# Ledger of designs, part 48: VHH binders against ORC1-type DNA replication protein 2 (cdc6-2)

Target 1, 379 residues: ORC1-type DNA replication protein 2 (cdc6-2), of Methanothermobacter thermautotrophicus (o27636)
Amino acid sequence: MKGDKRRDIRDILLHDETLFRNMNAFDPDYVPENYRYRESQMEALAVCIRPALRNGRPVNAVILGSCATGKTTAIKKIFEMVESTSEGVVCCYINCQLHTTRFGIFSQIYSKIFGHQPPETGVPFSRIYQTIMQHLASEKRALVVALDDINHLFYSKNANKVLYDILRAHEVFEGVRTGVFAVLSDIEFRYALDKNVDSIFIPQEIVFPPYTREEVFNILRDRVRVGFYPGVISDELLERITDHTMDTGDLRYGIDLLRVCGNLAEADASPVIGEEHLERALKSTGPVNLIHTVRTLNENEREFLRILADAGEDMTAGALYELFRESTGSSYSSFNRIIEKLEFLRLIDTRLTGKGVRGNSRILIPRFSREDLRRCPGF
Key: E = the ipSAE of ESMFold2; O = the ipSAE of OpenDDE; V2 = 0.75 times the mean of E and O plus 0.25 times the DockQ between their complexes.

## First folded at step 17 (VHH; framework vhh_gefurulimab)

Design j2 (from z1 with G26E; at its last look DockQ between E and O 0.74; V2 from the best seeds 0.76)
Fold by ESMFold2, look of step 17:
Structure j2 (fold): chain B 379 residues (1-379), chain A 121 residues (1-121)
Amino acid sequence: as target 1 above (379 residues)
Amino acid sequence: EVQLVESGGGLVKPGGSLRLSCAASEFTFDDYAMAWFRQAPGKEREFVSAINWLKSTKYADSVKGRFTISRDNAKNSLYLQMNSLRAEDTAVYYCAADEGLYYDFGEYDYWGQGTLVTVSS
């Protein structure tokens, strides 16, 4: 559109969806009808759940793959299919970035079963747990819980309790049948379970390999066809978005670029997404993983990242600690634990510089840019 | 603010018996799983027995048939009856509480200070 007429903000907010036929197609938790390239993984997930539909126990699974390989979509799709077929299996998807505690996890399971959160006042965990398991036993319903980004439960020291409480419920509640889908986006994440938990969590491994560039393009094009009216974006512009998506390794970045481009074109009263909209979107769109991960951090951890980003270059741990201590008053022990947590969350890398005898000889390398951090809430 | 106080430890000859008690204070005892753990000097703390809020019980293999866990919810008390004691049972015994199922690993939320049991001729 070559028109130069400025729109009133009220007109923009109240305008019918001119470019978007389905805005939800660009939602990170959208489950597409035309889910492609994961047929063998979908079959493996179905095989894990199938015993639950036949009065057996679900098979536990570990679902491995980097971010944006379709793990969450596949799980949500399978859960929708199972629940459309049967009321005999409770399928509960839980984002462990948002629900990091035993109480939080079981509150989500409770809400899935009963349609509302448990009472917030005066109800101990043991009663919530008993209510869930008594329901499953009396109604003869199996439970399958997907713990997405389960690494957060290991960091919070909740993983052993949560897995034990889910998987050993049958010892106390006769006939209860439970299974866990543990999802790991960091394939290099190392975890250790207590031996008495490890012995009951013997999972099927299901691997989600990275998509090829052609697969990414086709996935994005499918989202365009669902989410936009015909002709809104050209294949040539979509190829550019695919290239940017491949550079990040995160399919969600490409999906978000499409959403932002659509919003910018609507604000311009343009019937199509043009090159100028993509250029503007590229300047404003930050990586989705950074925003989500930063939200899980406390204020001291956020201050650590601010100091590291503000330096404009790599810092030694010693140099960063001096600034950090002046800003927060924290001990070196606390500072070192923050380094370990931020490495665990893959927000920083450390590189050894020389074989010094002191523990602060490491170089701290951010996995984010100052610009990207500035776009995060609280920065 | 859960507080747990163990008592009943002491010196016992091999083959003898002791009864340990754990008094819990100022919380809803009935909502907690309770457990006994033990730690010999220089060794890791190990699971002995647990009893949950529905009175289901679990025992370490090394104590099955010799030890009996019980609870008296009216007295907010946990007990461990230890029979046929062996030298290998010598340890500090700890009471633990958690709202979870009845874990046989040491991630309980609340712990007592411990009571020493010595089995020696």
Scores: ipSAE 0.730, ipTM 0.922, lowest interface PAE 0.9, mean pLDDT 85
Fold by OpenDDE, look of step 17:
Parts: structure tokens; C-alpha cells; sequence
Structure j2 (fold): chain B 379 residues (1-379), chain A 121 residues (1-121)
């Protein structure tokens, strides 16, 4: 009767021995000191910014690559380098998943420049915009804005306006020098730009190709080196993790897998990560793409997705709205925006049915099961 | 609710002049860029002119030198002086408003119902 020694949670908590040297090394946002395999891309980014360092206008860029190809890290690194080199260039990284409104985007720029948020109440967009541009002009500082995952701005129908406002500022504010790095996972973005915006954007294309297996292995190895103590994980096991990572096509999956394995091993009071931990980790990790997508959702969006997942099959948008409103207090306009976003993210499907009393009713269908969604952190 | 109401449209002979007005209500007019668009029969809506909150102006090439956009913030009014009118200027003219810089594309937040301008001999 091998007693199910369910280790007392206290024992787990009080275990003084950690396998982690630096747990942050397994954070998706972790920026490694040695950023390998993207030298050419980094150079290209630098070349785009170089004119700004010489009192010129930065060159616009479209940064293309699949998820987890190092785009964000590269941008952040180059921005850090630029800002450390010159005070004459302001670099602003914006995650468009988080900021989808013009006001929100320019508030981030404002905060970057002034070190504090714009006033919350009563300040129109025009004033914030003017304050930013006037400051840039007066201080003779160039602005480079990275719009990460800019496709989200297309969903909100703000992409053209945001780009225009940034790129055309010099027409109204003499001496303003602005550039945009648009980061995209898919080339389809180019086709969504207004012709007038496209004519002024004229970006340099910088492509981040997928990592090779060897590259993935080495990247993960570096994370292991920084994140774990020596001997915690074998190269053989790392090779397996690399293989699983390659299957997903997402480096973040591998990094997370390492983290999860480490946690499991610690929980077992094991000094090393073993195969059993990997197996358990693989079972616990949901579809990587889904996890990442869900992580980008705000609370209301997640809530709606929960509601939808819990809802029976063939619920109308109207019925779902009532549930959503009850839960969040959100407006119908907000609800529609969420639907559009989730549809765009391929989290849901929509179907028009002719049977509604007041016209065509929209049926919303989740693409993922509740169970799958529950496997997503934060869901 | 923000309202934009165009007026001043009508029939005019080629070479003639017309002044359009747009009355704005229920928003802070001074903080908005204003624009004129037009749509001819069977054609897409096209940019005509814009004026922002700094009174910077922009014109379509087709109307440069002939049309003048202006605004009176005290009256919450936008104007378009159209001189040397041509048959090609025949269209429904729309007033538009947006908080942004100004745009020469049709993504403004608010729109009027339009006023018809007919240039005919």
C-alpha cells in the first residue's frame, strides 16, 4: 500500500531548495544579454534609426515574422541601445494588443516622453497630440514608434489614422521627425492600409525567419544556463523539449515548457528535471497558440469568451450580449468590438441566421472547447 | 449626439461660385479637424479639403486654387468657398469631423447628410 504521500503543501512551500537560478529567464518578455541569430535584423533596424541620430527622419519599417521569432526582443534591444546612445531620439514601444485606441496609443507616447500619463479627465486627443508633437519639435527630438502587432489596430479601425497622425505630423509641426516600425505576423497588413497612408509609409521590410532547430536548441540552452542551476536538466531532455518546440513552431512554448518542468520537479523535491516532469508538462500545456492568443485578451474579452464557452450551441449575439452585460456592465458597442476582435483572432466564428424576429440574427460559435480554454493561463 | 448639417448647395453655372456651410453641434468644435468630401453620381466619395484645430489646411489637387476651406469656431461652422466651378465639381458635398490631425481619406468619426452642388450650363 504505497501511501499516496501527498506532500503537504507546506512542505512544498518550505522547500528551501530551488532549481531556478533566475526564474525570469523563462519569462516570455525576458531579454537575453546575448541576443543571437538576429544580427542582420538588428542591423537593419539600426539602419532605419540611424538618420534620426543625425537629425534626419527615421526610416519606416515593416517587421515581419511569425510569432516568437524574436521581433519584439529585437525592437526593445535596439531601442534601448539607441536611447542609451542619444537623447535626441525617443523610442516608444507599443503593444497594440493592449492599446487599440488613438488616445491609448498616443498616451503611451506621451508617457514615454514626459514620464507620466496624460491627464485622465477632459483632455481631448488633439491636445495630447499637439503636446507631443510640439515637444518633439521644440526639443529637436526624433520619435520612433514601434507598433507591435499592429493588426489589432486594423480591427479597431484606427490603424490608418494612427499611422497618418504619426507620419504626417511634420506637415503641421515644423521640424518634427517621426518614424514607425510596424510589426506584423502576416503580410496581409499591407493590403489593409489606405492608399494615402501607404504612399507615405514606404517602409523597409525586415523579415524575421523562423528559428532553425539548432537555433531553438541553443536559445533554450541559453535560457537553461541562465534560468536553472547547473545539472538541473540534461542535454538529452533539452533535445526533446526542442523537438516539441519545433512541432509547435513557437519558441515561447519551449521556454514555458522548461519553466513548467522546473516547477514540477521542484514540487516533487527532485534535484533534476526528469522525463516524468516533461511528460506531465506536456499534458498540462494547452495548445500554445491558444494560450498566447488568450493571454492577449483583456478581462472583458476573456469574460466574453468564458460566457461563450459556457453557453450552449447556437446562441445568438443578442442573447450572449445580455449575459455579457450582466457580467461586465459593458455596452453593446463594446460587445460588438469584442466579437470582431475574437473573430479576427479566430477564437470564434459567426454565422448569420435569417430567423431572427428583428432581422438577421448572428450566432456566435467558439472555436475552442471550454476545456481547452481552461488550460490557458488567466482563463 | 454630434450633428453636422451642410447647407449652401444648389445649381450654378460653370465658372460660377458657391459657398457651402456646415453647422456643427453637440461637440467641442475647436478640438476637431473638419473636412469636406464629395461624391459624384456613380463615383466614390473623394476628399476635397480639410482644416484642423490649428487651422492647417489641405486640399485635393483637383480643387487647389479654386476652393478655400475656413472655419469659425465661435459659430461652430465650417465653410467651403468654391470658385471657378466646373461640371466635374457636381456632387453631393459632405462635412466630416475627426479628433485627429486631418485626413485625406474617408475615416472621419462624424459625417453630415450632404448638400448637392450641381454645376450645369
Amino acid sequence: as target 1 above (379 residues)
Amino acid sequence: EVQLVESGGGLVKPGGSLRLSCAASEFTFDDYAMAWFRQAPGKEREFVSAINWLKSTKYADSVKGRFTISRDNAKNSLYLQMNSLRAEDTAVYYCAADEGLYYDFGEYDYWGQGTLVTVSS
Scores: ipSAE 0.808, ipTM 0.944, lowest interface PAE 0.6, mean pLDDT 88
ESMFold2 (binder alone), look of step 17: mean pLDDT 81; pTM 0.834

Design j3 (from x8 with Y110H; at its last look DockQ between E and O 0.56; V2 from the best seeds 0.00; counts 0 for: pae E 9.2 > 2)
Fold by ESMFold2, look of step 17:
Structure j3 (fold): chain B 379 residues (1-379), chain A 121 residues (1-121)
Amino acid sequence: as target 1 above (379 residues)
Amino acid sequence: EVQLVESGGGLVKPGGSLRLSCAASGFTFDDYAMAWFRQAPGKEREFVSAINWLGSTKYADSVKGRFTISRDNAKNSLYLQMNSLRAEDTAVYYCAADEGLYYDFGEYDHWGQGTLVTVSS
């Protein structure tokens, strides 16, 4: 008599059939077998590493490109190829969003080499460092370290120390051969190295330009072919997803739309992804760059963004601090630290009211819309 | 609590000598690069000398051959032997420490309060 049957959660959980042939194809960390459109960049990376395979020193590189332009995928692919060719080169990929300290980075290198974390207490950093470098020297192994999103090390003021320690190891440990791939996701980010680091970090620049629309469509279609059963999504809908991806400039957004559309269609017990699923996914999915960055923030930093988003365009730091203190009880020093971090992460800009006067009121300018923030988890 | 305490400053005639000391506490001294900086009245703070965790040293051109930096890891102490002092060496001398193992020049994490050296007739 009733015309509305709610989908039983048991049916969803116990459903043996799915639209997804391989759900992992829609993970942004997925490394496709058929990696396309970066052949010249892959060759440049290979040229940097090739000396290490021939008992020489790797060439350092700076890898430039906005998010989701294939930088991480290219690095993981070349590292996989190198490690399949030789045990004489240690390739260590490090996400600097997660590992922002000198100890953290060298712990990752240690783990890559030895298969376990370094001792958790009672061991000075210098001992961990020596253990790594003595191993490289005695086993005649080169080290190539990729520091992904290295701008986070500059924020924590660890970048110069880490680069110095990696690149000057040969001065103490005879025969040690090291190289660094520094990856910058913000093309506009400028960094300054200390003179003693700058003189030894002489990198080749490798640029990952934005994908063209045709390239984006083909990359997404490749993911569809791997990740969905045939016929699940039409080319027409994929064109729309491509257009939205181009509007954001971030391939991860398109991949995430595919994942969300698939999940929505499964929840509806639909055999295909339809226009209605895409429309719903667009309402529920925030910009990928904003979502990714916001996940790294603590609760006070998130409260800062909520207050800023609720305000008008011309809000002073002083005005925002009054609201922030009322909400969080935080000191002005803590508040200023948050401003510095958020500006560094390119979530806000600041504008001074005048030159040369310390303590001038700053105008805080969000680099996001209120609507985009509300689509992020936790907002 | 990290602390760097300088001593040994004073008034000296041109051509004289002084030995500065810096007592360190609150960190693993052996893992740190150590340095001396100085600031003359009305001038910017400038690098004088540094010594890394292995004992390798670096000197500013203006002090090479006259100043000697050294460290005693057992006593958590840094030293600067200053010979053949000149009027232009007059400055407040600061002890600095940095976590970088090979770091012999650059930004330092910790600073002392300074000791005044005056070279005058």
Scores: ipSAE 0.011, ipTM 0.411, lowest interface PAE 9.2, mean pLDDT 82
Fold by OpenDDE, look of step 17:
Parts: structure tokens; C-alpha cells; sequence
Structure j3 (fold): chain B 379 residues (1-379), chain A 121 residues (1-121)
């Protein structure tokens, strides 16, 4: 009867031996020194920026690829290179999941340029905008803005305005040179642009294809090399992790899986990651795409998703609203906005039921199980 | 509360002139781009003209050279001088406001109720 010695939490916390050489290597935002398998895309990005380095206007780009194909990393790397090469080009990366308002977007640009946030109170958008553009004109600096996950701006109905404000600035401010990198997971975004904006955006398409299995393996191997001490994980186990990663189609899943395995092994005071750790990790790790999407949700949005997940299938929007209102005190307008957002994010499906006495009742259907959602941090 | 109130619409003969006004309230007028849109019967709303907070103007091709947009910040007023009016200019004209640079598409934050302009012989 080998007593299940539940390791004292203290023992786990105080265990001095770590399997991790560099835990940051398993962070989603980690930028590897050797960025492999995206040379052509990097070149394409560079080509788009090249005119800006020569006192021209940067070429706009649409960067297309599924999640975790290295788009963000590529953009950040090229921006770093550009900024290191020339002070005449300002490169601003914006995560549109975090910044969905015009003011928010341009505040990021402002902060990039001036090194501090715009005043919070009393300054209208126009002044911030003017300050940015005048500065660019006067200093003869080109601006390249990467709008990562720009689909979020479409949801907020700010996409056209933001693009117009950036791309048409030269019409009002003489000498301004601006370009936009729109980063998308789905090509359908292009069809959502206003025709007037589309006529001026004229982007170069840069596609980030999914990584091959070999590429995934090598990428994960590199992460292991940097992130773990030697001998912590076997190639055989890494192959398995690669397989699981391929099943999800998300490299971040594999990276996270490595991290989790490492943590579990460490908790077990094991010097190596074993199969048992992988099995446990697989049970604990949710779909990475879901996790990332859920992380972008605000409290009310998460709450609604919780309510929906708990309610199950075939609940009407009206009924759900009552629950949501009781929980959050939110308005119906807010509720509708949340529905639209969640639908856009493909977290829920909506169905119109013809049978309602007072008009078409909308049924909301969660795309993910409660169990899956519970695996998401913050849920 | 933001209000935009259009006035000056009416019946005019082809070749005639009309001046539209838009009175704005409830926001800092000087910080906004203002625009005129119009909607003819059975047609979609279309861009006519815009003037931003810097005084930069934009015109639709169909009205260029005939229409003049202006603003008086002291009076919180937007104007549209319409000359050489044509039958095809018949529409409800709307005043719009937005914080942005100005737009030639219909995504403005604030809208008036509109004023009818009829050009008929």
C-alpha cells in the first residue's frame, strides 16, 4: 500500500531544483533569436517598409495566417530591425484585441512617438491625432502601424475610420508618410472594408502558412533547448508533443504543453519530463485558441459566456439576458454587443427561431463546452 | 445631448442656389469634422462634402465646383452653399459630425434629421 504521499505544497514550493533554464522561452511573447521558416515573409515585410527608409511612403500590407504562425513575431522583429537602422521610421505595433477604440489606437501611436501617454482627461481625439501627424511631418518620420488582429476593430466599427485616419493623413498634413500592416487570421476581412478605404489601402498580401510537422518539431526543440536544461525531455516525448501540437494546429499549444509538462515534472520532483506528465498536461490544457480568445474577453463578456455555457443548448436570447442582467446589471444594448462580439469570435452561434409570438427569438448556442471553457484562465 | 439641426432646405429651380445650415450643440464643435450627406428617394445615402477641424475640405465629384462647405465655429454652425442646382441634387440633406479626419463614407458618430432640397422646374 505505497501511501500516496501527497507532497506538501511547501515542499513543492521550496524545491530548489528547477527543470527550467529559461521559463520565458515558453511564453507566447517570447521572440526566439533564430526565427526560422519565415524568411520570405520577413523579406516581404522589409520590402514594404523599404520605401519609408528612402523618404517614400511605406507599402501597406495584409498579413494573413492562422494563429501561431509567427506573424506577430515577424512583425516585431522587422520593426526592431527597421528602428535600429533608421530613426526616420516609426514602427508601432498595436494589438487590436486590447485597443479597440480610435482613441486607444492613436494613444498607442502617440506613446510610441513621444514616450509617454497622452493626457487622460480633456484632450479630444483630434488633438492627439493632430499632434501625431504634425510631429511626423515636421520630423520627416514615416509611420508604419501594425494592427494585429484588426478584426476586432471591425467588430467595434472603428476599422474603416482608423484606417482612413492613418492612410489619408497625408491629405491634410503635407509630407506625412504612413503605412498599415493589417494582421488577420481570416481573409474575409478584406471584404468588410469600405470601398473608399479599400481603394486607398491597396495592400501587399503576405501569407504565413501553417508550420509543417518538421518545422513545429524544430521550433519546439529550440524552445526546449533554450527553456529546459539538457536531458529534461527526450526526443521521443517531444515527437509526441509535436503530434499533439499538429492536431491543434496551434504552435502555442505545443509551447504551453512543454511548459505545463515542465511544471508538473518539477512538482513531482522529477529530473525529467515523463509520459505521465504529458498525460496529465494533456488533460489540463484547453484549446489554446479558446484560451487566447477567452483572455481577450472582458469580465462581462466572460460572465455571459459562463452563463451561456451553464445554460446549455437552446436558450433564447431573452432568457439569457435576464440571467446576464441579474448577474452584471448590464443593459440590453450591452448584452447585444456582447452577443455580436462572441459570435464574431466564433465562441457562440446564433439561430433564429420562427416560432416566437413576439417576433423572431434568437437562440444562442455555445460552441465550446463548459469544461473546455473552464480550462481557460480567468474563466 | 448632441444635436445637429439642419435648415435651409426648400424648393428651387434648376440653376438656382440654396444655402443649408446645420446648428450643432452638445459637443465641442471646434474639435469635430463636419459633413454633409444626402439621400435621394430610393437611393442610398451618399457623401456630399466634409470639412474637418483644420478647415480642410472634401467634395464628392458630383458637386465639386458647385457646392461649398464652410463652418463657423463661433456659431457652432456648418453651411453648404449649393449653386447651379440640378434635378439630381434633389434629396434630403443630412449634417454629420465625427472626431476623425473626415470621412467620405457614412460612418459618422452624430447625425441630424435632415432637410429636404427639391430641385424642380
Amino acid sequence: as target 1 above (379 residues)
Amino acid sequence: EVQLVESGGGLVKPGGSLRLSCAASGFTFDDYAMAWFRQAPGKEREFVSAINWLGSTKYADSVKGRFTISRDNAKNSLYLQMNSLRAEDTAVYYCAADEGLYYDFGEYDHWGQGTLVTVSS
Scores: ipSAE 0.817, ipTM 0.949, lowest interface PAE 0.6, mean pLDDT 88
ESMFold2 (binder alone), look of step 17: mean pLDDT 83; pTM 0.853

Design j4 (from z1 with Y110E; at its last look DockQ between E and O 0.39; V2 from the best seeds 0.00; counts 0 for: pae E 7.5 > 2)
Fold by ESMFold2, look of step 17:
Order: structure tokens, then C-alpha cells, then sequence
Structure j4 (fold): chain B 379 residues (1-379), chain A 121 residues (1-121)
């Protein structure tokens, strides 16, 4: 019987043997039931979709904000609310880190509509596209597609082609109503759009600012309430985790500290998380974004970062090149390409100085601490 | 390997007609938008006409009403019927292809070698 409140045998076993009531609350992909501090942004998203619920076209949006500001959660929440209200709007969330091709993206849309994947190699793209758009037209359904982390598509021509295919469908399929929510961490990616796409996109901007300290504390406390049994962690320790989270500027760091502390307390057979568990977690937990980004670098790029990390805070590109050349033998042109790549990856900043006397006048500023870099593989 | 091979160019009097063809191979023709571009000596390459894989068409203002683009997906072929030719239509005409639905001028991934059209009295 589907309505029965039967407990999973797995839940029974985990309940009796762990500090965690729900380990998934500390998963990066977790969507909390109690989502707050984004009421203005949620309203703006709803306003963008509202025309689609009333037989109009949705308004396109650009969702701007740094990592861990709640953008993905807000999109998933508004999509759940819209789908609970109406069958007349198809809401499709697509992680562009996972789905980077035109075929892949439209296969996700297909699957959302029809409940199964198209054959991946036996069906031409044109058939999948026509099937989607003919369905939307005949069933009088609007489509809203969220392209999360869309900057991953702009490294190729595919972003503009996907946007063309979605936004111009109404020109070929009468009555089709489509909209795009493009999630960006950097407004400069707008400049990668073709002028033709730029003229048809015309988005509402929705900004997700960084959370305040009080907001971070309350978000973490909400995760504790879902993820741990009562009494596992004190508010005092949570305040300390909040402070460390604010120092990094990354909510995910705080969530990961909670997970690691819980694991350490369980390993110690402790009924609670104590100060000793937090101290151990702080020594072992590195910033997730830095570690992931650094793994994409080659040895010369890693050597660049090692030299920069060992130098003073305000190092000129000329001074760094001299050390880099001695260590790697690389040309100045290769060195400059590394600067451009690392600045694009947000690992460094550059600042022009008025002091161009020694040659290269750029100041290179790391966006990471030396300690955090030393925690990364290969450093 | 992707290939686009134009044919049908030649010398024609003003007011005359020519039909250009472009034979395509090495890709799924049905999924591509196709276009004609032209370049007169010493001038920049310019858009002439495009047709997407749903057969919707676009034309440059300079050729509207005189030129007709078409495609035959069974033959993997693109055509340009050029009527009422003028001296300013003299150029090398290029076939181009790009994957996707397309209604406006844009960057095309694949290009042919070109075929010369000369309109001279």
C-alpha cells in the first residue's frame, strides 16, 4: 500500500547506530524543505514564469550570484511550485556541468516531458527537437529551461546554438512558448553571446547577493536540525563553524565541516560533536572550489601557483616570470597565457600599477591563501 | 570528412538565370542549416541566403524576390536559383553549413570551395 507509513529497514539500522538523522542534509545537492532569505528572488522568478501559466510566454532571466548563494535551490523550489500548480508549464532544470551538448540538453528536456530517454545514438537530433516542440504546441504547454552554470557551455559554440533552438522555436512551431533561466557567476559571459542571440534573449536580471553572518548561521542551524539528532551539536560550536564559513565566503565549507565533525564524533563513539572534533575537521577540510579547480591545471600552471603562494602579497608579473622561467624554462608568451587562464578561473586577480618602470606592470594577487593551496593535491 | 562541393557557376548576361548546387557529404545533412554566401574580388564576404533543416528560409535584402534557396534532404543537396541577375551579383558563391535551427545570419562551421558567377554584358 503506497499510503502506509512503513519504515525502511535501512532507516531503522541507521537510526540506531549514528549521530545523523539524515546524512543527505549535508550533501551539496540537497534541497531543503525550509528555504529562506530569498523571498525577493523567489518572487522575481515567479513573475518571470507567471505569463506562462496564463497562456503567455515566460520572461527570460539571468540569475547572477557567486557559488553557494542559493541560486540552484531557488530554481528547484520555484519549479516544484509551478509544477504543483499547473500541467501547462514544463520546467526543466539542466546542470550544464553534466550536460554540455545540444543532444544531451534536449534529451533532458525530452525525458522531462515523456518520462523516458530517447535512444542516444539511433535518433537524429532533428527528430528529438521536433517531437519536443510538436508536443508543446499540441498540448499547449510552455517550456522553461534553467541552464545552471551556463558558463560551461560558452567555452564552445554550443551555448548560442542551444539558446537559438529554445528561444526561436516559436518562429517555426506556431504557439510554442519558451523561456530560459541562465545561471551565471560572471556577467562578462553575456559578451560571449552572438549579437543575434543577445537581441532575442532580453532577460530580467535576478541577483543573489552573499548571505550575511546571521543568515549563514540560521541556514546551517536548519541543516543541523534536519541532519543530526537533537543535542548532537551546540549553538556555540555552530557559531564557530559560522565564523569559519564567513571567513571562506563559501556556505558549502560550513556544511562540509558539519558532515566531517559528525563523522569524527561517530568514529570516537562520542554522543555529541565536541570542540576537538571541530579542530580536527578544520585541519582536514579544504575549500572545495579551490581543490576542484586546481585539479584541472597542468604542471607549469601548478608551478606558477606555488611560486606566487611563496612570494609576497603584491608580486609583479615581471618578478614572477623571472622565478617561473628559472623553474620551468617557459617563454613569456606561455607565462602570459597562464595568467589569462588563472584569472579566468578566478584563482588570481590582476591589477595595473602606475609603476611600469621595470617592465611588466601587472600586480598578481592570489584569490587563495597559501595554507589552502598547500592542502591541495600536488602542492 | 565533411565536404561541400558547389557547381553551376558560369558566365551569364544581365537578366539571365543560373542555378547553383551544393553537394554535401560526411555529416547528417538533415540536421544542418545551409547557406549561400558570396564574395566579389576585393570585397568582404556577404550573406546571400539560408535555409534551416525545417526548410524555413532567410534572404539578404539585395537578393529578395530574385533568388530562391531550396534543399533536397534525400539527395543531400542545397540549391540556389538565381533569376534576374545583375552585374553586382558577380562573385564567388560559397556553400556553408552549420548544425541547428537557424533563421538569422551567423557563423557557419563548414564551407565549400566556391563557384564563380560572372554577370557581364
Amino acid sequence: as target 1 above (379 residues)
Amino acid sequence: EVQLVESGGGLVKPGGSLRLSCAASGFTFDDYAMAWFRQAPGKEREFVSAINWLKSTKYADSVKGRFTISRDNAKNSLYLQMNSLRAEDTAVYYCAADEGLYYDFGEYDEWGQGTLVTVSS
Scores: ipSAE 0.021, ipTM 0.518, lowest interface PAE 7.5, mean pLDDT 81
Fold by OpenDDE, look of step 17:
Structure j4 (fold): chain B 379 residues (1-379), chain A 121 residues (1-121)
Amino acid sequence: as target 1 above (379 residues)
Amino acid sequence: EVQLVESGGGLVKPGGSLRLSCAASGFTFDDYAMAWFRQAPGKEREFVSAINWLKSTKYADSVKGRFTISRDNAKNSLYLQMNSLRAEDTAVYYCAADEGLYYDFGEYDEWGQGTLVTVSS
């Protein structure tokens, strides 16, 4: 009866031997030294910024690609290169998932330029905006703003305004040179812009195609090389991880899977990552895109998603509202807003059913199973 | 509560002049861009003119040279001087406010109820 010696948590914590050479290599924000397979895209981005380096206006761009195709990394890398090359160009990366208001967006720009946040209270948007643009004009610095996941600004109805404020600044502030990189996962963005904004944005399209299996394998291999000590993971196992990664279509999934496997192996005091660790990791690792999306949800939004997931298919909006109201005390207006947001985020689908006595009832359908959602942190 | 109240609308003959006013309250007027929009019967609302907090102005092509937008911050008032009025200028004119630079599209944060301008012989 070989007693299942449940390793004491202390033993796990005090285990001095780590499989990780560099754990940061498995961080989603990790920027590899060699950014492979995106040379053409990097060149295209550089070409857009090049005029700014020569006292011209940067060329606007729409950066298109599915999740985890390297868009963010490419942008960050090119910005770093530009900033290292010239002080005459300010590059500002903004995650629009985190910053959805005009004030928030321009606060990020402000912080990038001045090295500190704008005053929290009492300063109107106009002053922040003016300070930024005047500074750029006076210092003869060009501004390139990357709006990552700009679709979130459309949801907040700030996309047109933000773009207009950036792109039309030169009309009011002489000498201002601004450009925008709009990063999108879906082409539908172009159709959502106001015609007046569209007429001024005139972006270069830069597409990030999905990685091939070979590319994914090599990318993961590079992460392994940097992140693990030699011999920690076999090529065979890496091939399997690659296959699983390809199934999800998200490179981040594979990277995270490696991390999780490493952690599990360490917890087991194993010098190598084995199949058993992969199996366990697969059970514990949710879809990365879902995880990221769910993390952006507030408490009420998450709660509604829980309610919906629990309720299953074919529930009417009215019925769900009652449950939601009971749980959160939220108004119907708030409820509708949440529905719209979740639909926009592709977490739910809506269907109109002709059978309602008081009009067309809306059926809400979760796109993800309860099980999948439970795999998301905070859910 | 934010309020925008338009006035000065009325009946005028072609070639005539009219001055519209918009009284603003409930926000710091000096920090806002102000705009005029108009909506003719059966037509979509269209941009007429805007003036921002730096007093930079913008005009629709259809009104350039004929209309003048101005503001009096001390009175929290926006004005639109309309000269050489045409039948095509007949519309309900709306005052709008936004914190941004100014916009020639209709995504302003605040709107008035409008004042009717009728240009007819």
Scores: ipSAE 0.822, ipTM 0.951, lowest interface PAE 0.5, mean pLDDT 89
ESMFold2 (binder alone), look of step 17: mean pLDDT 83; pTM 0.850

